# VHH binders against q9yez8, part 26

Target 1, 342 residues: q9yez8
Amino acid sequence: MVEARGGLDPRRLFKAYYSLSPPVEEPRDIAYREFAFQLFDGDVYVRHIGFDSMEELLSYMAREAPKNAYYSVARYSLPTARSMEEKGWLGSELMFDIDVDSLEGCGEVLGDSCLSRGYKQAVRLVEALYRDFGVPSTLYFTGNRGFHVLADCGWCRRLGREERREIARYFTLEGLRLELIIPRPGRRGVRPAPPSPDDPGLRGWIARAALERGVDLSAVHEAIEDLLDDVRVAIDVKVTQDISRLARIVGSLNGKAGLLVARLGLEGFHPGDWLSPFRGEVEFRASARLEESRILGRTVSLEPGRVYSMPAHIAVLLQLKGYGAVAGGEVVVRAAAGWRPL
Key: E = the ipSAE of ESMFold2; O = the ipSAE of OpenDDE; V2 = 0.75 times the mean of E and O plus 0.25 times the DockQ between their complexes.

## First folded at step 11 (VHH; framework vhh_8cml_1)

Design T2 (at its last look DockQ between E and O 0.88; V2 from the best seeds 0.00; counts 0 for: pae E 2.1 > 2)
Fold by ESMFold2, look of step 11:
Structure T2 (fold): chain B 342 residues (1-342), chain A 124 residues (1-124)
Amino acid sequence: as target 1 above (342 residues)
Amino acid sequence: EVQLVESGGGLVQPGGSLRLSCAASGFTFSRYAMGWFRQAPGQEREFVAVISWSGDYTDYSDSAKGRFTISRDNAKNTVYLQMNSLKPEDTGVYFCAAKRSYLLWTSPSEYDYWGQGTQVTVSS
């Protein structure tokens, strides 16, 4: 029902989604959270918003149809206060951010393969948080090209910036001195004990990575670059240090790709139409070249000026990424009990 | 072609200060840890200071702690060593070195690239 010479109106698509009882998850302790939104009009960023109930949050999102929707990792006594002093900080979750476009070879690359690499690092992080810190955590797809890991634990809620930096350093490895963790043989030929999988911290982790690769524990240094790649997680340390950081509302749409912010399991990540509330077949007029890419489980290539028949969820993504515009067809939108024509 | 060029060396009185610079080219500077090493005549090259690729983490030899400061400017592809409270035992040729790593390394054998060195002489 949407036909546009220049493409679909993203505001109308988001409005339809949010108006149809969207499957948005209630943030934990909603009354203690600061909310923030980016709106379509003028790209206005609105902060210091609070809600006493899920009903209020859903009403706001249906009315405003935000481009992006967030809540604080912090809990505050008065989340709507304008100053941080007045907000009354009660503690913050640990948040880790993996942006796949920051991975080596993934910048400015459109396609599913870099998402798989980012997912692998995110799973590694979730598993290590539990194994090494005793902290359960939750993995989210950000609705575009990234993953967040959120961990809430009593002992970590009040940690300051330096303690959070040290936790993040455990994963990035930046600034560590490897010889203090896995010493090399001394000048007089004394050979230090090889690492063991039972060793604490990074030393044990490297040993376990070595066993998985079939590397002799006494020869770890011969494969050290590969082993470090197996344990390192390329997170943005500044995100983890920031006690006031914003997380995306699960079930909201990401304005860059039109995809859902989704809770993920650890069993695999297979991008597909389940990440989109949009269905239907549309005609898409390409305005830019796209080399053959796997996008949301479908092989796509584009030549400028050509028209393609494709599923709506892929066309919306491509339009938001600047590859063209929808030229015709029908869009169906997720509703509480099913799907509705747009 | 990789190039590291040290400058700023010279003759100084005990208790004085010098600032060394090392201009880098031929590689992606922000992906490299940088270090300063020194060598007195007849001695082995020894670790002085090291800085991580982002500049966020540093380490120093025991003799440098509290007196020397390593820093970097990734926009200018340059690493610096500010040396204060200089002593005659600080005399030697100072080299900058680069290693492609997010870790810190204090052994000269780990480093990939080296400058030609700049002489620092502290009169006794």
Scores: ipSAE 0.436, ipTM 0.787, lowest interface PAE 2.1, mean pLDDT 89
Fold by OpenDDE, look of step 11:
Structure T2 (fold): chain B 342 residues (1-342), chain A 124 residues (1-124)
Amino acid sequence: as target 1 above (342 residues)
Amino acid sequence: EVQLVESGGGLVQPGGSLRLSCAASGFTFSRYAMGWFRQAPGQEREFVAVISWSGDYTDYSDSAKGRFTISRDNAKNTVYLQMNSLKPEDTGVYFCAAKRSYLLWTSPSEYDYWGQGTQVTVSS
């Protein structure tokens, strides 16, 4: 039953989801991970939590119904210790964070076009990690406006801050000297060979970008800025260099949008209702203006004071983003065996 | 309107130090690599130093290495050039330049915006 006054209680929504056997994925080596949670109550962060089993984690999430849920990319001998020294660092996965906000023209709340662009960059990152570094990785949607890529390998785990930063630099291209990668033809002397798609590293990626754009490989320098835009991945270097970074628990909800942290494949990304555990048709009272935007595969516009009929997964998102409140209707929540009314 | 305004130039004795500043306005400073160039009378403009948009990466000419330090404050939209152990051959007009790029560039032709320059004279 949707309470007529004040919208849906986010805590209630999340609690319903976490109490119905949510499809939360177990972090590898769970007993060695630090967990952190942001709670709805006062937006309090609880850190330095440890679990010995998936059952314990799920029990905690069901009980506390966190707004946001995290685990450490690092493995520790004592994850619950407050200091890094006491935790006993054992290694960290390599983490990359792509935020759609870093993309030009992406100012909308959760536009599908921006998410698609972010996804494309994330896919490139995954491909490059594999091709250039020999490292397999996993891609996740963060449940709001970003993507995470996690790489776990023996040598990856042992990387320090500086090494991680250098890897990040490979993708951001910051501080690189292009002439060292693609020499300019001199007026006199031996003409350098054009880049080839079979070339290793960034040279190869630039060549591939050229081919994709129909740019002659001998004229790469004339179009280099555009090509580099295709090659660059807008990752947050601060995230990658941080050995103690926290990642979102897969299958948990993002408190900002009410969407799932979801594992993604490389075949494509189409935002839709599958990113939300909430279903149903509801009445939504808008309190703010929203220009026409495509959100989760639906065109949405809002005028203050108007009431709209819309799917619950969109309404919940809009409410969490501050555009209004659910005023009526029925919401059902994903369960292990079907859907249950809220 | 895009503006780059250099300051801090002057007359200094050999072995002395100067700190140049370049105040930027009219564009998103944090997205631009910033460079320092200099031009002596009758000579071509030459590369001195460059710094990436974040300030994390720098490069210098051979002449500047070990003596000059480029830095930036994105909050103040300002790039700096600390010049130590100055020599008479360092005399010239020093220019601040901006390029919207992630990369480091050493060629003057690559830069989008230029300041008017500040005179540096090293003489006994």
Scores: ipSAE 0.622, ipTM 0.820, lowest interface PAE 0.6, mean pLDDT 92
ESMFold2 (binder alone), look of step 11: mean pLDDT 87; pTM 0.877

Design T3 (at its last look DockQ between E and O 0.86; V2 from the best seeds 0.00; counts 0 for: pae E 2.5 > 2)
Fold by OpenDDE, look of step 11:
Structure T3 (fold): chain B 342 residues (1-342), chain A 124 residues (1-124)
Amino acid sequence: as target 1 above (342 residues)
Amino acid sequence: EVQLVESGGGLVQPGGSLRLSCAASGFTFKRYAMGWFRQAPGQEREFVAVITWSGDYTDYSDSAKGRFTISRDNAKNTVYLQMNSLKPEDTGVYFCAAKRSYLLYTSPSEYDYWGQGTQVTVSS
């Protein structure tokens, strides 16, 4: 993608947002978290930062206007220490990362269909964590092409790398011996009972998937590949097994798309302007071709050299993705009380 | 064209070691579970070892456990079988097989592609 020269300064955009009392959520036990920031200036990555209060965090974000903002899923006794040993690990939330890039056919810049698919998998994950593990979790949009699920429980916090990997495996199904879960009918002997939606674990999920597809429970083996596709969650195992993983700060902006890291419910996900703190109508000069795609609820196509009139939240996204540059118009930024001109 | 080419077979004394290799081409290797099977004369093809696409998970037959190690290099599109403490009963043609799946399969009928095999002979 050819980056368009000019347009809106991303740092200026982000600074405006972070200076206007952004709805950033306080990480639980903030004083025990490590913070990391990627800055626009030289793409510098700053780690091992600590804050004692939300006020300090917000002040820093207002001042530095980070491209990306993170906090550790781990709690530390000394978060600002450089080594794990010195940090004094106290436990980590269980984190899952779903990236739509892992989904087949998801190559578009930020297609709503792919986001929807990712969301459905994330919901599946949340439901399974609760039903199968008894663990409540929270679902977040990462502000670009992914979802985070965070689970915080006493026993969860103490899990090591291997245990976390095994939990991840439960969702990815990698290495699963299917015959142990759904035995095949033997040529001779007692025919195994078909799976039931009330069965625990993956057996139950497979049965539920069968029912949703209209597959007879006695014929699960004939459709097993399709059913497993419905049950499988495309999480990044490397993220889940890493006790020192960083999560995006809720209410912060993703530097790749200019969208909010947003907490989501389970009732549905409809990408739209609410994922952006920017509003207004602008002129956008395209520098690259974009095939017709639905982005944030709008059908968008671009031809190089053409100027389009479009909403600012779309234009900013497209600019950050390298499809062109804002050439004119007014942008307003979300504030605690209303909207402010950029 | 899909190809699986086994190598590394040969004659070895009891207690010896061999390392088999299987070079894959013509398909997306990193999406496939890879397995090793063997067939002794007059016998059916039997499961030896299997490894997932990532290499993170493996499984072995009872006879192979503790003696054989399956591994893979996705950068080289190659799967390996390190065989230690070989026994005369390990004699046979060893086949490499590929299955487009994240699951582990032990049945030969589940696999999509097969190599031509390499002869392993364990004899004093």
Scores: ipSAE 0.632, ipTM 0.842, lowest interface PAE 0.6, mean pLDDT 93
Fold by ESMFold2, look of step 11:
Structure T3 (fold): chain B 342 residues (1-342), chain A 124 residues (1-124)
Amino acid sequence: as target 1 above (342 residues)
Amino acid sequence: EVQLVESGGGLVQPGGSLRLSCAASGFTFKRYAMGWFRQAPGQEREFVAVITWSGDYTDYSDSAKGRFTISRDNAKNTVYLQMNSLKPEDTGVYFCAAKRSYLLYTSPSEYDYWGQGTQVTVSS
């Protein structure tokens, strides 16, 4: 175990974490990946880095203690080359990004409540990828306020930017003309066929959502706003289009919140101390007001100028978010084992 | 208080160009799909062009395709219609409209808010 004394220094805490055999998952085909890191010194990105083995990656992270750590969704024949042409692009995984702060009512809101909404959309996306494209995928918490879904399949790897954009559009529904998919019943007694749960695409998805709500399939327009909310996934299309996009290294720390990038199951997501390697009880001096919020499973409120006793994992998050600073106590950084949920 | 204010209309000869602007206020502009519609005397409002809230997707009437371009600037809360190769049948009052949706709609009856319109006259 490693203790940080004399106050909370994020750089020192990250250094301790990466020095203690962190539970980092090896990226597939590591020798074909470009790595990139944001370092504490200067806040600059270091790019075009390659590793021949997991041992080299872990040694680098222990030495440099990056603020943020990434690898390419692309496989390259020469990942350390500076230009795309020289890198020799071999294909890219399909990645989807759900930014919780972009959800309606979630910007400027600190706490767990919006994470639940983002998680539900991410699960919906994972299930729809399998159902509609036959593609299994993996769900990750980004270590801050977002979720990533990654899919690696043969037909996905060589897709161009436009094809990836259209896959993303399937989930955002942006720009679709609903009346062409589910025509409204005609006022002259002409009735288009109602949607069926066996219909392909959005039409079938809406029908299934309607059945779950007990909505008559011939009258889906009466509940259409709720049904669309049940099926839409608010992903960032630009992320999915980008064949050179960087994904976060699973098991690394996110510099914005000090939380682990974690692989998630589909059974639920309940933020808590398991997302953090930081332990201990500390004194936290608030510099900003925080209305009562649930943060990592704990109820927290702050008044500027007051000092609070709280668990270290919450204090680290609050300090990185600019709500104050640790003013006393000790932070213990735990050695790796079992930090990610099964 | 929602306001949509069109500008840029006028008198132009066939083959000419006009750029219409619509300044929006009183709502969260980036959450709204925007559209341009036109109305000739004695006619119903007709769809001209629509654009999604992000600006990434557009659709055009058959008569506008290839000649008109809809665009938006979410930082300035403004939607534009660049009209090129204007014809006498393009004459009418052009209206800006807004619908709170990520979908596109081409029927005037779907839109929540409307501007007062700007006159475009293409004379022979």
Scores: ipSAE 0.408, ipTM 0.774, lowest interface PAE 2.5, mean pLDDT 88
ESMFold2 (binder alone), look of step 11: mean pLDDT 87; pTM 0.881

## First folded at step 12 (VHH; framework vhh_8cml_1)

Design M8 (at its last look DockQ between E and O 0.18; V2 from the best seeds 0.00; counts 0 for: pae E 2.8 > 2, placed apart)
Fold by ESMFold2, look of step 12:
Structure M8 (fold): chain B 342 residues (1-342), chain A 124 residues (1-124)
Amino acid sequence: as target 1 above (342 residues)
Amino acid sequence: EVQLVESGGGLVQPGGSLRLSCAASGFTFDSYEMGWFRQAPGQEREFVALISWSGGETDYSDSAKGRFTISRDNAKNTVYLQMNSLKPEDTGVYFCAAGPYTDEWYDSYSYDYWGQGTQVTVSS
């Protein structure tokens, strides 16, 4: 085990993590990917970096101890080239971003309940991608306050910006023409059938949402605003349309919160210390107020100027978010064999 | 040494146009997202426009949308803001900014480097 001595220095902690055989997942087709990193020294940021092997990537990360680490959703024939034309774009994965802070009441609110709400949105997206487009996808926690959904499929790899934008708009319901999906009954015309949970696409999703709320399927229009809110997925369309977008390296640390970028299943998300390689009990001097919140499975509240005893993984998060600093104790960083991302 | 140097500001009548330039040096320009912000006297600095590293993605504030166009020339390490149909409320100091890629929302705190600004005045 490696201990951080003399207080909490985020760069030393990240360097220790990356030096201890971190459980970083190899990006598929690594030699075709552009990499980008934000480093602690001077907030320097670099992209147009390439690696021929996982060994090179891991060596770079151990040496540089990046604050944030990314790879391209695109595959390029020459990923280190400085322009899109020269890179030789071969196609991009389909990427969706759910920013928890964009959810109502969650902007800059530090707490597990908002993560749970974001997770539900992300699961809805994964399910809808499969049911509506036949696209299996993978769900990731970003290591802070967000979720990414990433899909690689043959027909979607070569889609351009506008096609990707239209896919994203399907989930945000932007430009929805509800009358085409659930027509209203005409006085003397054809009486449209009510939606069924077996219906394809948005119509089926609305029917399932109605059943969950106890809304009669023949009366869907009476509750349509609430039902659409239940079905809508709050994704950032700009992320999805951008063929040059970057994804976080799974198993890397997010510099904003000190948490692991983690692959997730669909059966639940319960934040806890498993999202962190940091352990120990420390004393934390608060410099900002935090209303009582559930943070990574623990109840936390802060008053400025007070000192609190808390687990290291929470203290690291709070320090990186600007709520204070570690004032005593030791932080240990365990090798991946004992603690690792999902 | 990182430098962002704005130019092209000045006095213009309502309805007129200005083209701002921002010359960048001392960092890897074609890796960075670039933005324009402005600050009127007695007001907080506000977002105007941003452009991705390649120029392939842009975004604008509600007040700039439809009137302003951000662009960049990575061969010249320069960012531009074409401002058309200028109004008195556009008056202020315009700042060029450079920031890393983030998967978070943009605001002024997301930008690492800032210029000293160029004055734009729209008067009757």
Scores: ipSAE 0.471, ipTM 0.796, lowest interface PAE 2.8, mean pLDDT 86
Fold by OpenDDE, look of step 12:
Structure M8 (fold): chain B 342 residues (1-342), chain A 124 residues (1-124)
Amino acid sequence: as target 1 above (342 residues)
Amino acid sequence: EVQLVESGGGLVQPGGSLRLSCAASGFTFDSYEMGWFRQAPGQEREFVALISWSGGETDYSDSAKGRFTISRDNAKNTVYLQMNSLKPEDTGVYFCAAGPYTDEWYDSYSYDYWGQGTQVTVSS
């Protein structure tokens, strides 16, 4: 329990959480991963840390209470080396980053609608990785405004930058030659077959998009731009092509929103209090205006100078986002707040 | 030894232009994203621009958009910042940086290597 009288220190909240030995997912081959942490103290960023066991990692997190916690998607022979060149790269998971900021109409506020849209794209990505590439992947919420998808396979690990970029381009549709996928009728009398949802690759996805929109498969050309918008996944290519990218530790907190980095299934995503370890009712003093928005399943609006009674998981998020500060009440911190690693 | 050496800073009048350069050594330059940051007196270091390893993608702060252009020459291990239509509020020390490794692209703490900076002063 953290007293909010006089204000809540985010570090104290995070410390309380990590002191409870929360369920944190162990990175595969933990001893070969680089770990990095951003600390609250002066926002210090500490890199090139290694752990031999989950126990050591958890002990460190309990002690340091990091604002943000990361591990390398890469495996290294010497993960604690200070230079990337000396680490001895052994392979990397394939990482995709979907940020809701890339979606039209999504502003700075962590709105449920934007998160839902991002989630849908992430699910499609996961499905496409499996269907088109035969690669299983893991989806998780970053604890703020994005989703990460990690794919781990033998041939995936060995991919270089260029190959990773090409895979990314498959999803962004960059460089797509549509005429090769959906040929137009050229010569009189020759009519290419319409795309089918059973077709492999992008052709199949286009067909599925058409069906979902109620577009006749023979009329795909007339609606192709709209269909491509449905097929395109807004991933950050820079993240995917990088073999040395860091991912957030699953079960850790995101310092920008105070929400959990959470592994997600494909059955749906409904933001709520389960994404936060913080419970209780608190008094929140708003310092900035917030237009009516749905945040973690609750409609929220703020006017500067006003004090609101609200749940701690919302209040802490709003504080970290700079909309004000918790002014009173008590925050109960729980390690098992409705989420556990899969 | 990793080195980033900025150059091209100086005094310029409002509306003027400068071109900053950052020469890199001691690491695989074309494997890193490169960025420019700046720090005004009494202010925190802030993001200005970012360029991908190939130069194919760029990003800018709101203040820099439309006025600044980041570019790079991997053959020369150099990143550039063309600054046009400079304003007094652009005054500060400009730093080049290498390697955002987290999902926080605009956070200075996400970058591994830094130059010593070059002073840019915009004044009438």
Scores: ipSAE 0.357, ipTM 0.732, lowest interface PAE 1.9, mean pLDDT 90
ESMFold2 (binder alone), look of step 12: mean pLDDT 81; pTM 0.810

Design T4 (at its last look DockQ between E and O 0.94; V2 from the best seeds 0.00; counts 0 for: pae E 2.7 > 2)
Fold by ESMFold2, look of step 12:
Structure T4 (fold): chain B 342 residues (1-342), chain A 124 residues (1-124)
Amino acid sequence: as target 1 above (342 residues)
Amino acid sequence: EVQLVESGGGLVQPGGSLRLSCAASGFTFSRYAMGWFRQAPGQEREFVAVISWSGDYTDYSDSAKGRFTISRDNAKNTVYLQMNSLKPEDTGVYFCAAKRSYMLYTSPSEYDYWGQGTQVTVSS
């Protein structure tokens, strides 16, 4: 139903999605949150926005069709105040950001394999927050190539920047002294006990990683680099430190890939069309080369100047990433009563 | 070929200061923890100071705490040791060492690469 001559306008796609009762999840304590949006018009960021209800938020998103949509990890007594001092900070959730493109070998790769690697780290983080800190958390996909983990608890909310940095350090392992965690037998002539999977903290995580790999617990030092890689979570420490950080609204679209910000479980992550509100068969004219990659569950390769028939959700992603433009076909968009043509 | 080249050693009176530098090449410096170790005549190498790969975390021996400061400049592939309030007991050869890790290590046996050392002599 949508004629895609000369490329499909991303603003029109997002407008259609937000106008059709999108499955946006209500942020907790919505009236205490500052909202921020990146709009297509002028590519401007709009801040200091507040909503008293989910209805107001949904109405705004339907009207403005934001490129990116955010809410504060902070709760404020006056979230719409123009200055940070006047907002009245009441505390902030813990937020952890895993950027898949920062993982080794992933920065120039679109493939699903890198998303799977980031997911595994995010799951490890969720499990460690609960096991080591007693803190339940939520895991979600950011709608592009990343994962967020949000944790909220009473003692967490008032942590300062340095305390949050130390929590992040626990996951990145930077600056920790391994010999204090797993002493070597020759040290001071003692024969230290090997780590046990029941040990608290990092020591327990190293033991559990060793068991998973079939590494003898008395010989963990022989495989220590691999074990540490299994335990480490490569989070962006600056995100976790920042009490004023913005999180993405679950169910909103990410402007870089056209994919949904989605809440995830811990049992697996299999990228596919369910991450997109867009369906249909389209013709895609490539303007850049893409070496064979598995993208959202489909094998894709591109040569500049060629036209390919492909599902809309992949074509939209490729267009937003700069690999070409939709040249024909139809796009169908999620709606409250089902799927509707654009 | 990995190279660690120390400089800045010399002769100084008690209470004086020296700044050691260690220029690194042949590896991705920002992926390595760095350490300073020293060896007096007839003694084994001993830990002085260590710094994590980003420079954000450090640790010191008891004798160095409060007097020495380790730092690094990842753009220049260089690690430094600022030594203040020097004592005759600080006399020795100071070695730069590197370990590919985000963690800190204080045992010389953990380090993969070593410099040739620079002599520090504090007269008494």
Scores: ipSAE 0.428, ipTM 0.782, lowest interface PAE 2.1, mean pLDDT 89
Fold by OpenDDE, look of step 12:
Structure T4 (fold): chain B 342 residues (1-342), chain A 124 residues (1-124)
Amino acid sequence: as target 1 above (342 residues)
Amino acid sequence: EVQLVESGGGLVQPGGSLRLSCAASGFTFSRYAMGWFRQAPGQEREFVAVISWSGDYTDYSDSAKGRFTISRDNAKNTVYLQMNSLKPEDTGVYFCAAKRSYMLYTSPSEYDYWGQGTQVTVSS
């Protein structure tokens, strides 16, 4: 347990956390991954770093205390090479990124409602990958305003940019033809069977969405746009198609919010203090206005110039988001505050 | 109020080119697929081209393929139809249409909003 007193330097907080040897998930095939770090010092981005063991990675993180920590979804024969050609690409996991910023009405600093919406989409994505593609995946909270889904399979690893884009398209629905999924009745009065929840692919998902909304399966066409909104997953296609994309290290802190990159289950997501290593009650001086928002299970509002008493996990988040600064109190930093790698 | 206003039509010689524009207002343009349709005298309205909400995906009628290009500028709420190598059979009123969808549609009945159209005449 490390305590930080007085004015909080984010670097010091992060240093304290990483110095405690926090539980960090080891990337699979760690020796084949490129690592990248954004440091607090000048926001410098360091790339082409490699580690042979988890011990080396943790040592580096403890020493450098990065603002953000990443590893490549790609495996390379020589991950420390500067050129992609020299790196020797061996394959990449399939990565999906869901950012709540892409959701309508999600402008708050870190609203629980928006996170919930993002989580639901991520869960659907995970389920669809498994049901429709036969691919198991892992869901992560990014420690700020998004979710990552990573799928690792033999054929997944070998996919190129275009194939990955097509997979992404399956979830975004963009440019697809509905008539190929749910045909309309023909000229001769032949009516195709309505979609069933047991149907494969998008047809099944549309049917399931219909059932959830109480829409008759025979009337799917009448409500199709609403149903498609439920079926669509707002992923960043650019992330998915990039075979060299960097993912956040699980168990690391996100420099934008001071929250943990955390592996999540499918049973629910309730943002709270367990997403932060920072504990204690502090005084926070607001420098910007924040309308009433639900953040990590707490209702928060700020007026410039006012001082508030609040939990450290909220205060640090607000400070990192530029809403003010901790003005007093003590922050206790814990290595395990409720989350552990599986 | 939803409005689609077509422009750029006119008289051209065979082999000539025109660029049609459709300015949209009154709805969230970036959530709509946009289509171009045309109607010749005494004929039914027919599909020409469609573009997805982001502009990343397009589709064309067989007649338009290789000659026409549909594009859009979401910052300007405008969809375009570049028409090259025009033929007399391309003569008609060209309509802009909008569909709130991620997907592409080729049937006129699927579209939510329509412009008033712009006349294109290809004649020697």
Scores: ipSAE 0.790, ipTM 0.907, lowest interface PAE 0.5, mean pLDDT 93
ESMFold2 (binder alone), look of step 12: mean pLDDT 88; pTM 0.890
ESMFold2, look of step 13: ipSAE 0.357; ipTM 0.746
ESMFold2 (binder alone), look of step 13: mean pLDDT 88; pTM 0.888
OpenDDE, look of step 13: ipSAE 0.744; ipTM 0.885

